VH-VL binders against Protein disulfide-isomerase A5 (PDIA5). Designs and how they scored, part 3

Target 1, 129 residues: Protein disulfide-isomerase A5 (PDIA5), of Homo sapiens (Human) (q14554r378to506)
Amino acid sequence: WMQNPEAPPPPEPTWEEQQTSVLHLVGDNFRETLKKKKHTLVMFYAPWCPHCKKVIPHFTATADAFKDDRKIACAAVDCVKDKNQDLCQQEAVKGYPTFHYYHYGKFAEKYDSDRTELGFTNYIRALRE

## First folded at step 21 (VH-VL; from t4 with heavy chain Y103E)

Design u2
Fold by OpenDDE, look of step 21:
Structure u2 (fold): chain C 129 residues (1-129), chain A 121 residues (1-121), chain B 112 residues (1-112)
Amino acid sequence: as target 1 above (129 residues)
Amino acid sequence: EVQLVESGGGLVKPGGSLRLSCAASGFTFEDYWMSWVRQAPGKGLEWVGRIKSEDDGGTTDYAAPVKGRFTISRDDSKNTLYLQMNSLKTEDTAVYYCTTDDEFISGFDYWGQGTLVTVSS
Amino acid sequence: DIVMTQSPDSLAVSLGERATINCKSSQSVLSSSKNKNYLAWYQQKPGQPPKLLMYWASYREFGVPDRFSGSGSGAEFTLTISSLQAEDVAIYYCQQYYSTPTFGGGTKVEIK
C-alpha cells in the first residue's frame, strides 16, 4: 500500500521573525522610531520580491555592524502588509526594494547606490562624518 | 511624543534680566541643536539664537539684536534649554519659542507653546 | 543676512479656491552640493506656535495635507494651497536655513 506523504518541513522564519539588528517598523511606530535616530536607513520591501531577498542579508549585516551605535539604525518596512500600505505610499515607494535615508525622522534622500553590505556601510559611515 | 515647554516669561523693566527655560521630552535632547525664536505681538517671527549639540561643539550663535545681551545654554542632564536675557529692551517684548533646530535637513520642526516676555517701564 | 520677502501681505481666498503665497530670498538658498533648497514654510494659527509645513522647499512635513505644495528654486519660492479649507486660515511664513536663519514677513490667509 502507498505510504502517506510526509508533512512538509516547517516554513522558514520570515525576516521579521529572525533575531537581527534590523528594526522592523510599521505605520504606527514608523515616525516615532525614526525620530529617535539621527541616521536611519530604511528598506521598503516586499517579502516575495527576489531583489529584496537578495539584498536582505546585506542589509541585515549592515544593521549588525552599527548595532552598538545608538544614533544609527537600519529599519525595514514590509509594504505588503495592509497596515503599511499607506505608509509606503506616503513615503513615495514606487518599487522594491527602496531605500530611504532619514535624519531624525525627516526624509533626506533616496539611497540609489550599491546594495551590498559594503555599500550600505560606507554610506552610513559617510553620514556620521 | 515630542514636547517643548517654555517657562520663565513675565513682566520686566527695561534694563532688567530674565531667564527662560525650555523643558524637553519625547526625544533625545542631547543630540539636537536647539533654537530660540521670538515673535513680537502682532509681528512676524525672528530667530534669536541657537546652541549646537555637545557632539557638534556646543557652540552658540545669536542674532545681531540680542548679541552680547542674551546667552543660550543647555543642561542635557535635565533636558532643558535656557535663554538668559540681560539688559532687556522694550523691543525684546515677545513670545519666546524654543524649537528643535535641524539646519541640515529642515528648519525648526518642533516648537513649544511659547512664553511671553514683556519689557515695559 | 539673507532677506526674505513674502507677497502678498494678506490674501483672501474663497473656500475651495487656490491660494498662492510667494517668497523671495535676497540670494539663492540652493545648495549646489546637495541640490536642495534650504527653505521651509510654516503655518501659524491664532494663539498657536508655528507649525512646520514644508522643508527643502517642497517636502511636506508629516501630517501635512496634500493640498499644500511647495515649489521654486534658488531665490523664488511658492507655497500653494490647491483648495483652501477653513482650517487653513493662518499666517504663513517662509524661512531660509541656508545661512543664519531668517523669516519672511508672513502672509495672512483668510477666507473671502
Scores: ipSAE 0.842, ipTM 0.929, lowest interface PAE 0.6, mean pLDDT 96
Fold by ESMFold2, fold request of step 22:
Order: structure tokens, then sequence, then C-alpha cells
Structure u2 (fold): chain C 129 residues (1-129), chain A 121 residues (1-121), chain B 112 residues (1-112)
């Protein structure tokens, strides 16, 4: 009856391991990376956060929509990682998810609108003016 | 690491000419507006002029004391900013800084170490 | 051109005490479209170029210590160092970028 024993399924990759158009940053490379981009929308998150999990597909799709515009990045910072705790504190992240817009690496404003692909893409298009 | 390195400074007589250059690295030079800012020895800072990125029209603007005498240009293929200084006056004696220029958020972000221009007989 | 006036020209403050630097512009530098004050603060140590400290009057540049804060709006601004450290001895400049860029005359901060 058994045709072939199957190998166990592989563990699911983390968001960072999925190799999407989202730029995953850490404290060591945050500033240098962002200064190369005129516009960066950064998602500060925790992997266990249910609100973060719901937004991740939308943010990932947004990153893909702008992947060919060299002046734009969609980036993410995992604030649970020890390496990123100082960064998230310095950026005044008080909850997850938090979205910040940076202009050439300088904080400009918090994004507080719709957490959908359409909301993100409309916001970024308006920044390009 | 962002670096801006000015060169071409020196001693020149009044009425003379001098060309400064600024070699840039560590950022996307062609996307940035660039400015020259000067500082007479022991004195404050004075903006000299700017050049916009090509995407924003590539135009220049100058402070009144240097308008018509100084010309700013850029070569994006060499990541280099230039300042051509003609009809130099003793009042032009200063350290000249190359700086990135962002009218929207911060003014002048990154600065070179400067190059000294001395205009004296 | 917008004239920027700093006061005082020189300031001596005991280590660990508060230093306050004032900057006044001859006209408002508040952008109506962005609702931001186009004012920056710079620190310059001897033999060095200026270093950006604050943008939009009150936003601290990355890596600048928390003891630095900026306040004010329109035409009157302050830079405050809440607890002066030895490494804060420098000349501080305000600069507007609302129009043709202009700088204040500088304020030299020293330890008393």
Amino acid sequence: as target 1 above (129 residues)
Amino acid sequence: EVQLVESGGGLVKPGGSLRLSCAASGFTFEDYWMSWVRQAPGKGLEWVGRIKSEDDGGTTDYAAPVKGRFTISRDDSKNTLYLQMNSLKTEDTAVYYCTTDDEFISGFDYWGQGTLVTVSS
Amino acid sequence: DIVMTQSPDSLAVSLGERATINCKSSQSVLSSSKNKNYLAWYQQKPGQPPKLLMYWASYREFGVPDRFSGSGSGAEFTLTISSLQAEDVAIYYCQQYYSTPTFGGGTKVEIK
C-alpha cells in the first residue's frame, strides 16, 4: 500500500529567508544602506506579532512593485533580534508594526495610513511627485 | 562610507583664476544636489552656490558675491564636482567645502575636509 | 536673503550643566506646504568641517546624542545641550534652507 516514504517537510523559511524584494536591515548596515536611497519605507516588526504577519504580504508586494526604481527601497527591521534593539530604540519604535519614511537616511515621518499594498504604493508614488 | 575630497586650492593673486574639484565616493553622486560652502579663516560659514542633479534639471544657483565670477559644474561619470573661480578677490580667501545639498529635509549633510584658497598679492 | 542672528557669540558652561543657543531669522522659515521649519544646526570643532546635528529645527540626526535638542518655530529657534560634556566644546551654527541658504554667525561653547 505505501508506495514511498516521504521525507519530512522542510521548515518554513522566515520572511528574511524568502529572498523577496524587501531589504532586510540590521543596526550595522541601516544608515549606510538608507543614505543611498532617496525614499525608503521601513517596517519595524516582530516575527511573532499577528498584525505584522497580516501586513507582510502587502509590504512584500509593495517592494516588488518598486523593485526597478533604484531611488526607492522597502526595508524591514526585526526588532526582536539583539543586533537591532539599539537601532529600534534609537528610532523610537514603541510598537509593532511601525512604519517610518526616510529621505536619504533621515527620518521624515511615521506612516499611519492603510497597511495594504494599495496604501503603501499610493504613499510611495506621492513621494516621487 | 561617504567621502568628499576637495583639491585645487592654493595661492593666487587678485584677478586670477583657480579651479577646485571634489571627488565623491560612498553614495550615488548623480542623485544628489551639491553645494560649495566657504569659511574665511577664523570666520563663519557662507554658502557659495549649488548644482542640482540632472534629474532635477542640472541648474546652478550662486550667492550674490560670486555670481558671474564662479561657475559650478559636475561630471557624474567621474563622481566629481567642480568650482571654476575667476576674477578672484582678496575677499574670496577661505577654506572651500564641498557638501551634499538637500533642500527638502536637512540642508548640508556630508562635508569634505576643505581646501584653502588664498587670494593675496 | 534671510539674515540669521545667533546669540550669544560665546557661552561658557560648567561641565554637566545646560547650554542654550538662540537663533533668529529675519523672516519665517516655516514651510506652509510641508509644515516644517527649514532650519538646521551644525557643530564645528577646530580643524574640522561642520557636522549636521539637527534638521527641521527639532529632528536629531542619526548618532547625535540625546542631550542635544532643538526647539522653536517660524523665526526663533534654540539648540539645547542638556548636560554639557567635554566633547561638546565647539562652535555651533544655525542655517536656514527655506530660501537661498544662509548661516548664523556661530556660537562658541566652552567649559567654564
Scores: ipSAE 0.595, ipTM 0.857, lowest interface PAE 1.9, mean pLDDT 92
Fold by ESMFold2, look of step 21:
Structure u2 (fold): chain C 129 residues (1-129), chain A 121 residues (1-121), chain B 112 residues (1-112)
Amino acid sequence: as target 1 above (129 residues)
Amino acid sequence: EVQLVESGGGLVKPGGSLRLSCAASGFTFEDYWMSWVRQAPGKGLEWVGRIKSEDDGGTTDYAAPVKGRFTISRDDSKNTLYLQMNSLKTEDTAVYYCTTDDEFISGFDYWGQGTLVTVSS
Amino acid sequence: DIVMTQSPDSLAVSLGERATINCKSSQSVLSSSKNKNYLAWYQQKPGQPPKLLMYWASYREFGVPDRFSGSGSGAEFTLTISSLQAEDVAIYYCQQYYSTPTFGGGTKVEIK
């Protein structure tokens, strides 16, 4: 031993490790999960991206607001993970964060509006009507 | 895996009746509108009719050639779609497909393998 | 009902060459409020049910190869197979779902 052997504190949990209403998806379960939901808003992100970090609390709160509606999901895909590279390529993700709306698993449109809880919840309410 | 399996096809004389069934699995059947589409041998595709989900009113709509003769129903507890065909005519001879129906985005997403109905003397 | 007319009724194309299929509707199938054409394309191989290829005229269904593309708007549409493969031999149908669903008459694609 040439340095202090103190163990570092455990790292803070990642967004995926936090127990939230956000569905964290991978390439293997993306389609199967989305086809069971009438409306899914998907956030494609990178954990290191500052814009993503700013939006995560808003997106998480949005997921929680709709947790009891079985037809709605808020999902996230970490495009940096090796398991998700093919998925993010297939979905034409060009930058982070990217938000896509899917209707029963079919791509419908990119979400380009306000990246706040209110913006997301208003968008989802309009889809339900 | 989404599956739609039609059954109940066969040979029937003109003026007769036949009931087709479509067993669904691998998706939330009660949320989907469902359609029947038919294809006469060697011919193109023809929409027969649809039934909406209960959430959207559960109503039916039919193509003109079958209106008044065919009735579409569904049993969401059994994940089953039905087509009751009455007063059958030789021009009703076709393979009958059940399909999922989505007016908003894609039309007919999932298709069964079809069941043959032959109407002849 | 909206009448859908496909052309040609058949075509033969060499492997690796482009196949072009046209579809015309008797009325516009563009929803101006949604800015989407309610037009789908299907592929049907012998003894099989139709398979959805394209929705909203130009959006590719999951699992459909990049060589398939759709274009057009309003009342005139095209399905293009940029480099025909052996597995693409089939009959192709357009279908509108703007109103009471109707199909084109089909286009048979064969290898020359």
Scores: ipSAE 0.613, ipTM 0.867, lowest interface PAE 1.9, mean pLDDT 92
Fold by ESMFold2, last read:
Structure u2 (fold): chain C 129 residues (1-129), chain A 121 residues (1-121), chain B 112 residues (1-112)
Amino acid sequence: as target 1 above (129 residues)
Amino acid sequence: EVQLVESGGGLVKPGGSLRLSCAASGFTFEDYWMSWVRQAPGKGLEWVGRIKSEDDGGTTDYAAPVKGRFTISRDDSKNTLYLQMNSLKTEDTAVYYCTTDDEFISGFDYWGQGTLVTVSS
Amino acid sequence: DIVMTQSPDSLAVSLGERATINCKSSQSVLSSSKNKNYLAWYQQKPGQPPKLLMYWASYREFGVPDRFSGSGSGAEFTLTISSLQAEDVAIYYCQQYYSTPTFGGGTKVEIK
């Protein structure tokens, strides 16, 4: 019985498994979570999307930059998950990635500017003043 | 989960005083501006006044009919909003609502059930 | 203070038909710095507190059915219920928050 396959390296953790400052939200907790934050920038994404994969490090770094400000959240919604499909439809997500700004849980505007850490952080700093 | 519960309403004589309370839960009370809005029986809505969050200066503003007679305060440690009503007049008879307040994106978002104040001889 | 005038004072609309409520402000409520109309709509049913329907004139609050829509800019605004339902019987108020908050007088909507 030759059962000694070379053990594969452990799988890379997914974005939500990496324990970052990004709040990974689902349809059941989206509204309640956002209502507690003065400013939330939400990334709606699909894990297989190449454009999303390129932005994830920038968005993650942005979340880390504001982790000590309790009024600010950077959140992500995986629109491919079954439990999130209704939410992504309600929010009129037409493609990935899509970035929305919410003020105390109310939709205010779509973010359409530079998809870099600097772009995101400048936007969030301007929201504060 | 957001709750605003007013209390302290009742019958008072003209010239009297009354203190209303609004107990808040389910949100970060200290971050919100808060307002009082009143509605006379069978009539429309009238804004009474507001108090800003401490981070925004903690200042108050009032509608002209109540300025100088009503005082709004808050206790963030107790998640409670107050309305001190002095020199009450019959035209102050109304249901008083507490509300969350935001001057630039939303109107009055969360409302309590109201408490009735009746000013009568 | 900015005076808010609603019309009509009341209207009766057949179930499934369109209801239209108008709101006029004595001054523009369009913020030049934000490029947004600081106007909200509320629904109030008997024995209940008001419920926020619309903010920034045309933005629908979460949970509000899509048959509700808001339009207008500056000093004239409209709330439309595209297909009136029995549960929509209420008094509707417009309110400006551009300055010292003021409300319209209300519009009572009934089923005919």
Scores: ipSAE 0.561, ipTM 0.855, lowest interface PAE 2.2, mean pLDDT 92
Fold by ESMFold2, fold request of step 22:
Structure u2 (fold): chain C 129 residues (1-129), chain A 121 residues (1-121), chain B 112 residues (1-112)
Amino acid sequence: as target 1 above (129 residues)
Amino acid sequence: EVQLVESGGGLVKPGGSLRLSCAASGFTFEDYWMSWVRQAPGKGLEWVGRIKSEDDGGTTDYAAPVKGRFTISRDDSKNTLYLQMNSLKTEDTAVYYCTTDDEFISGFDYWGQGTLVTVSS
Amino acid sequence: DIVMTQSPDSLAVSLGERATINCKSSQSVLSSSKNKNYLAWYQQKPGQPPKLLMYWASYREFGVPDRFSGSGSGAEFTLTISSLQAEDVAIYYCQQYYSTPTFGGGTKVEIK
């Protein structure tokens, strides 16, 4: 029932390691994955960034709210990973977090509004209409 | 990899009929609107018509020169777009492309290689 | 139907120099509600289908080189190739998707 109090606790799983509705993307699969979704909101982030850490629960809850709509995805890109650095440069990511909306994989706009679950969900609902 | 492959082109006499097919792969075909665009030899591009996704009503729309003669349909279970061409005229001679269609952000994103239809006596 | 007029019909440009292609629509293709111009540019190389270059007049499609840029609003638009390369020899089409889709007549770009 309890972790052994004499042993060190296991390390917390990273956001990517957690089982959530967020799609964690890399440079190799970014374009092909986004092509299959009418609406994708992408969070470009760094794991060490305090602003990113504050938003992660809100973005994760947003992904969960739309998990049953197969045309919608909430995706995340860790720009610190070497395999993602070219992608984040190509997408003109200059700070973290950065939120982009894509329509069938085409860049449409930067999301600059409230970084809360309500802000994200209202934005996505307006796109569906 | 997105692929669109047209087939069914050929030589046909005026007044004849022909059915084109477009086999799609590498994307969620049922979610996309689809269009046919044609190009007469040595000429520019001309939109022929479209069919919307079922979620958006499944309706068709046609350019005036082909309305009443051409019919667009789709079979989402086979990932296939069709163009039925009836009462063909010599001015219908063209390479016919199938394309994905998007009214919101871009016009025609993915294109097939085209199939040639020649209408002559 | 919205009539799209391109100019010139053809142009010849030295390698590394700027090419400019103009497109006019018979009515505005600017959506006031979306504040976007529903205007696309395509490149068609010999023996190939058209390829999307620009959407919303000025947004570059993924994989299109930075030397391509689009500008203009409402009813007048320009495609610019800032430093022409040999692989840019093609016919370029503008197309509106504000209403029933229509294309411009095309502009052939060649090396002089």
Scores: ipSAE 0.621, ipTM 0.869, lowest interface PAE 1.9, mean pLDDT 92

Design u2
Fold by ESMFold2, last read:
Structure u2 (fold): chain C 129 residues (1-129), chain A 121 residues (1-121), chain B 112 residues (1-112)
Amino acid sequence: as target 1 above (129 residues)
Amino acid sequence: EVQLVESGGGLVKPGGSLRLSCAASGFTFEDYWMSWVRQAPGKGLEWVGRIKSEDDGGTTDYAAPVKGRFTISRDDSKNTLYLQMNSLKTEDTAVYYCTTDDEFISGFDYWGQGTLVTVSS
Amino acid sequence: DIVMTQSPDSLAVSLGERATINCKSSQSVLSSSKNKNYLAWYQQKPGQPPKLLMYWASYREFGVPDRFSGSGSGAEFTLTISSLQAEDVAIYYCQQYYSTPTFGGGTKVEIK
C-alpha cells in the first residue's frame, strides 16, 4: 500500500484565491474600499490576458512591499466577471491591463509607466511623499 | 456609510463662548484632515479653519476673521472634531459644517448636516 | 486670500437647455508642480449641505451625472449643465484650494 504518486496535482488557485496583499475588488465594494485608503493603485485585468499574466507577479510583489502601510492599497478588478462590467465601463477601461491611481477613492490619473515591481514601487513612493 | 454629525450649536451673547463637536463614522477618521465651513443665513460659504491628521503634523490653520478666537482640535480615539469658539461676535452667526478636507485632489468631500450658532444680544 | 468671483448671481434656464456658470479667481490656482487646477464645484439645495460635483476643475465626482462638466484653467473656470433637469435647481459654488480655501459667492440656477 503506497500513496498514489500519480495523483493529479491540486487545482491551482486563481490570483483572486491566492493569499496575497492584493485587494481583489468588485463593483459592490470598490468605492467603499477605496475611500478608506489614501492611495490605491488598481489593476483592471482579464485572467486570460497574456500581458496581465506577465504583470501579475510584479503587481503582487508591489502589494507585498507596501503591506505594512495601512494608507496604501494595491487592488485588482477582474473585468471579465459580469458583476464588474458596469464598474469597468464606468472607469473607462478599454484594454487590459489598465492601471489607475485613486486618492481616497477619487480617480486621479492613469498609470502608463513601467509595468514592473520597480516601476510600481517608485510611483507609489512618490505619491507617499 | 460616511457620517458627520455636528452638535453644540445654540444661542449665545456677544463675547460668549461655545464648543461645537462633530462625531465621525464610516471612514478612518485619524487619516483625514478635517475642516469647519460656515454659512450665515441666506449667505454663501466661508471656510473657518482646518486640522491636519496626526501623521501630517496635526497642525491647524484658520481664516483671518476667526484667528485667535477659534481653536480646532480632534480626538482620534473618539473620532470627534471640535471647534472652540471664544469672543463670539454677531457676524459669527451661521450654520457650521464639519467636512473632510483634502488639499491634493478635492477640497471638501464629505459634509455634516450643520449646527446653527446664533450670536445675539 | 484668493478672491473667487462667480457670474451670474442668478440664472433661469428652460428644462433641457444648457446652463453655464462662470468662476474667476484673483490669481492662478494652477499648481505648476502637479499640473492641476485646485478648483472645486459644489451644489447646494435648500436645507442641505453642499455636495461636491467637480474636482481639479474638470474631474467629475463619482455619481454625478454626465451632464455636469467643468472646464477652464489658471484663473477662469466654467461649470456647464448640458441639459438642465428639475433636480438641478440649486445654488452652485466654486471653491479654490490652492491656498487658504475661499468660495465664490454662488450662482442660483432656476427653471424658467
Scores: ipSAE 0.652, ipTM 0.873, lowest interface PAE 1.7, mean pLDDT 92
Fold by OpenDDE, fold request of step 22:
Structure u2 (fold): chain C 129 residues (1-129), chain A 121 residues (1-121), chain B 112 residues (1-112)
Amino acid sequence: as target 1 above (129 residues)
Amino acid sequence: EVQLVESGGGLVKPGGSLRLSCAASGFTFEDYWMSWVRQAPGKGLEWVGRIKSEDDGGTTDYAAPVKGRFTISRDDSKNTLYLQMNSLKTEDTAVYYCTTDDEFISGFDYWGQGTLVTVSS
Amino acid sequence: DIVMTQSPDSLAVSLGERATINCKSSQSVLSSSKNKNYLAWYQQKPGQPPKLLMYWASYREFGVPDRFSGSGSGAEFTLTISSLQAEDVAIYYCQQYYSTPTFGGGTKVEIK
């Protein structure tokens, strides 16, 4: 009489589990990865953050657009993970999402502009020139 | 991790020649500008010269005291930086460091342990 | 070449006290296009190579304690250690990379 509740649909794969051109970094490999890229745009995020969810497709698309340029990378750090909390604090992440530009691993500036594929792409293109 | 390891230092007579090497690892060496910086015993730091990446022209610049005598080169296939020193003078006596060179952002961010060059009769 | 002048040559400071090192450049090292000062600070301990502390005058290199701070613009710069620790004993150098790289003469910091 009581309809057996259908098993909840399998959880959607996390961003990190998806096959994208975004480099998902943690505290252990953050610096060593960044120093191998001339230009890296890093997204510091929380998986539960609605604004983060909204921007992730744009950021992912941007990463894919530059996937063939070995000097450029789009990376992401999940600040909710315990192992990344120190990193996020060290990088002065105060809210989500936060975007930082790194030149060979050195912090250069915070990206605080258009959080769309076009915005990110234009920014990275300008850095490359 | 980033590692820079200098070698080739030693004792030479004035007028002699010596070639230093710097083995790099832990980063994309071919993309980086590299510099040599020296430090005479008990003295301060002195920039010797730099070499740009191939993508940026691969050109070299030298400090006035070593210009015409020293030559910087690189072998990206071996991740190695070189400093050819000719017509050495006593005042060239110093510990020689190889460094990454980021003129656009941070200056000299990674340094080797250095190799000692002693020029003495 | 741009001449870098540091002062003082040596400084003795008690543990926990403030240490202040000054650096002056013969020309401005402020990039008008970037609005950044192309000045770095290095720490060198005995028997070790220099270590980058600050770049762009006030940007702290990763791993550098927050007791270290850089300030200044144009041709006058300062490195401050707010509370000197035993491990801070070293020679400190300023360096401009606005043009052909040049270093200051260094400042030796010791515990009083």
Scores: ipSAE 0.881, ipTM 0.945, lowest interface PAE 0.6, mean pLDDT 96

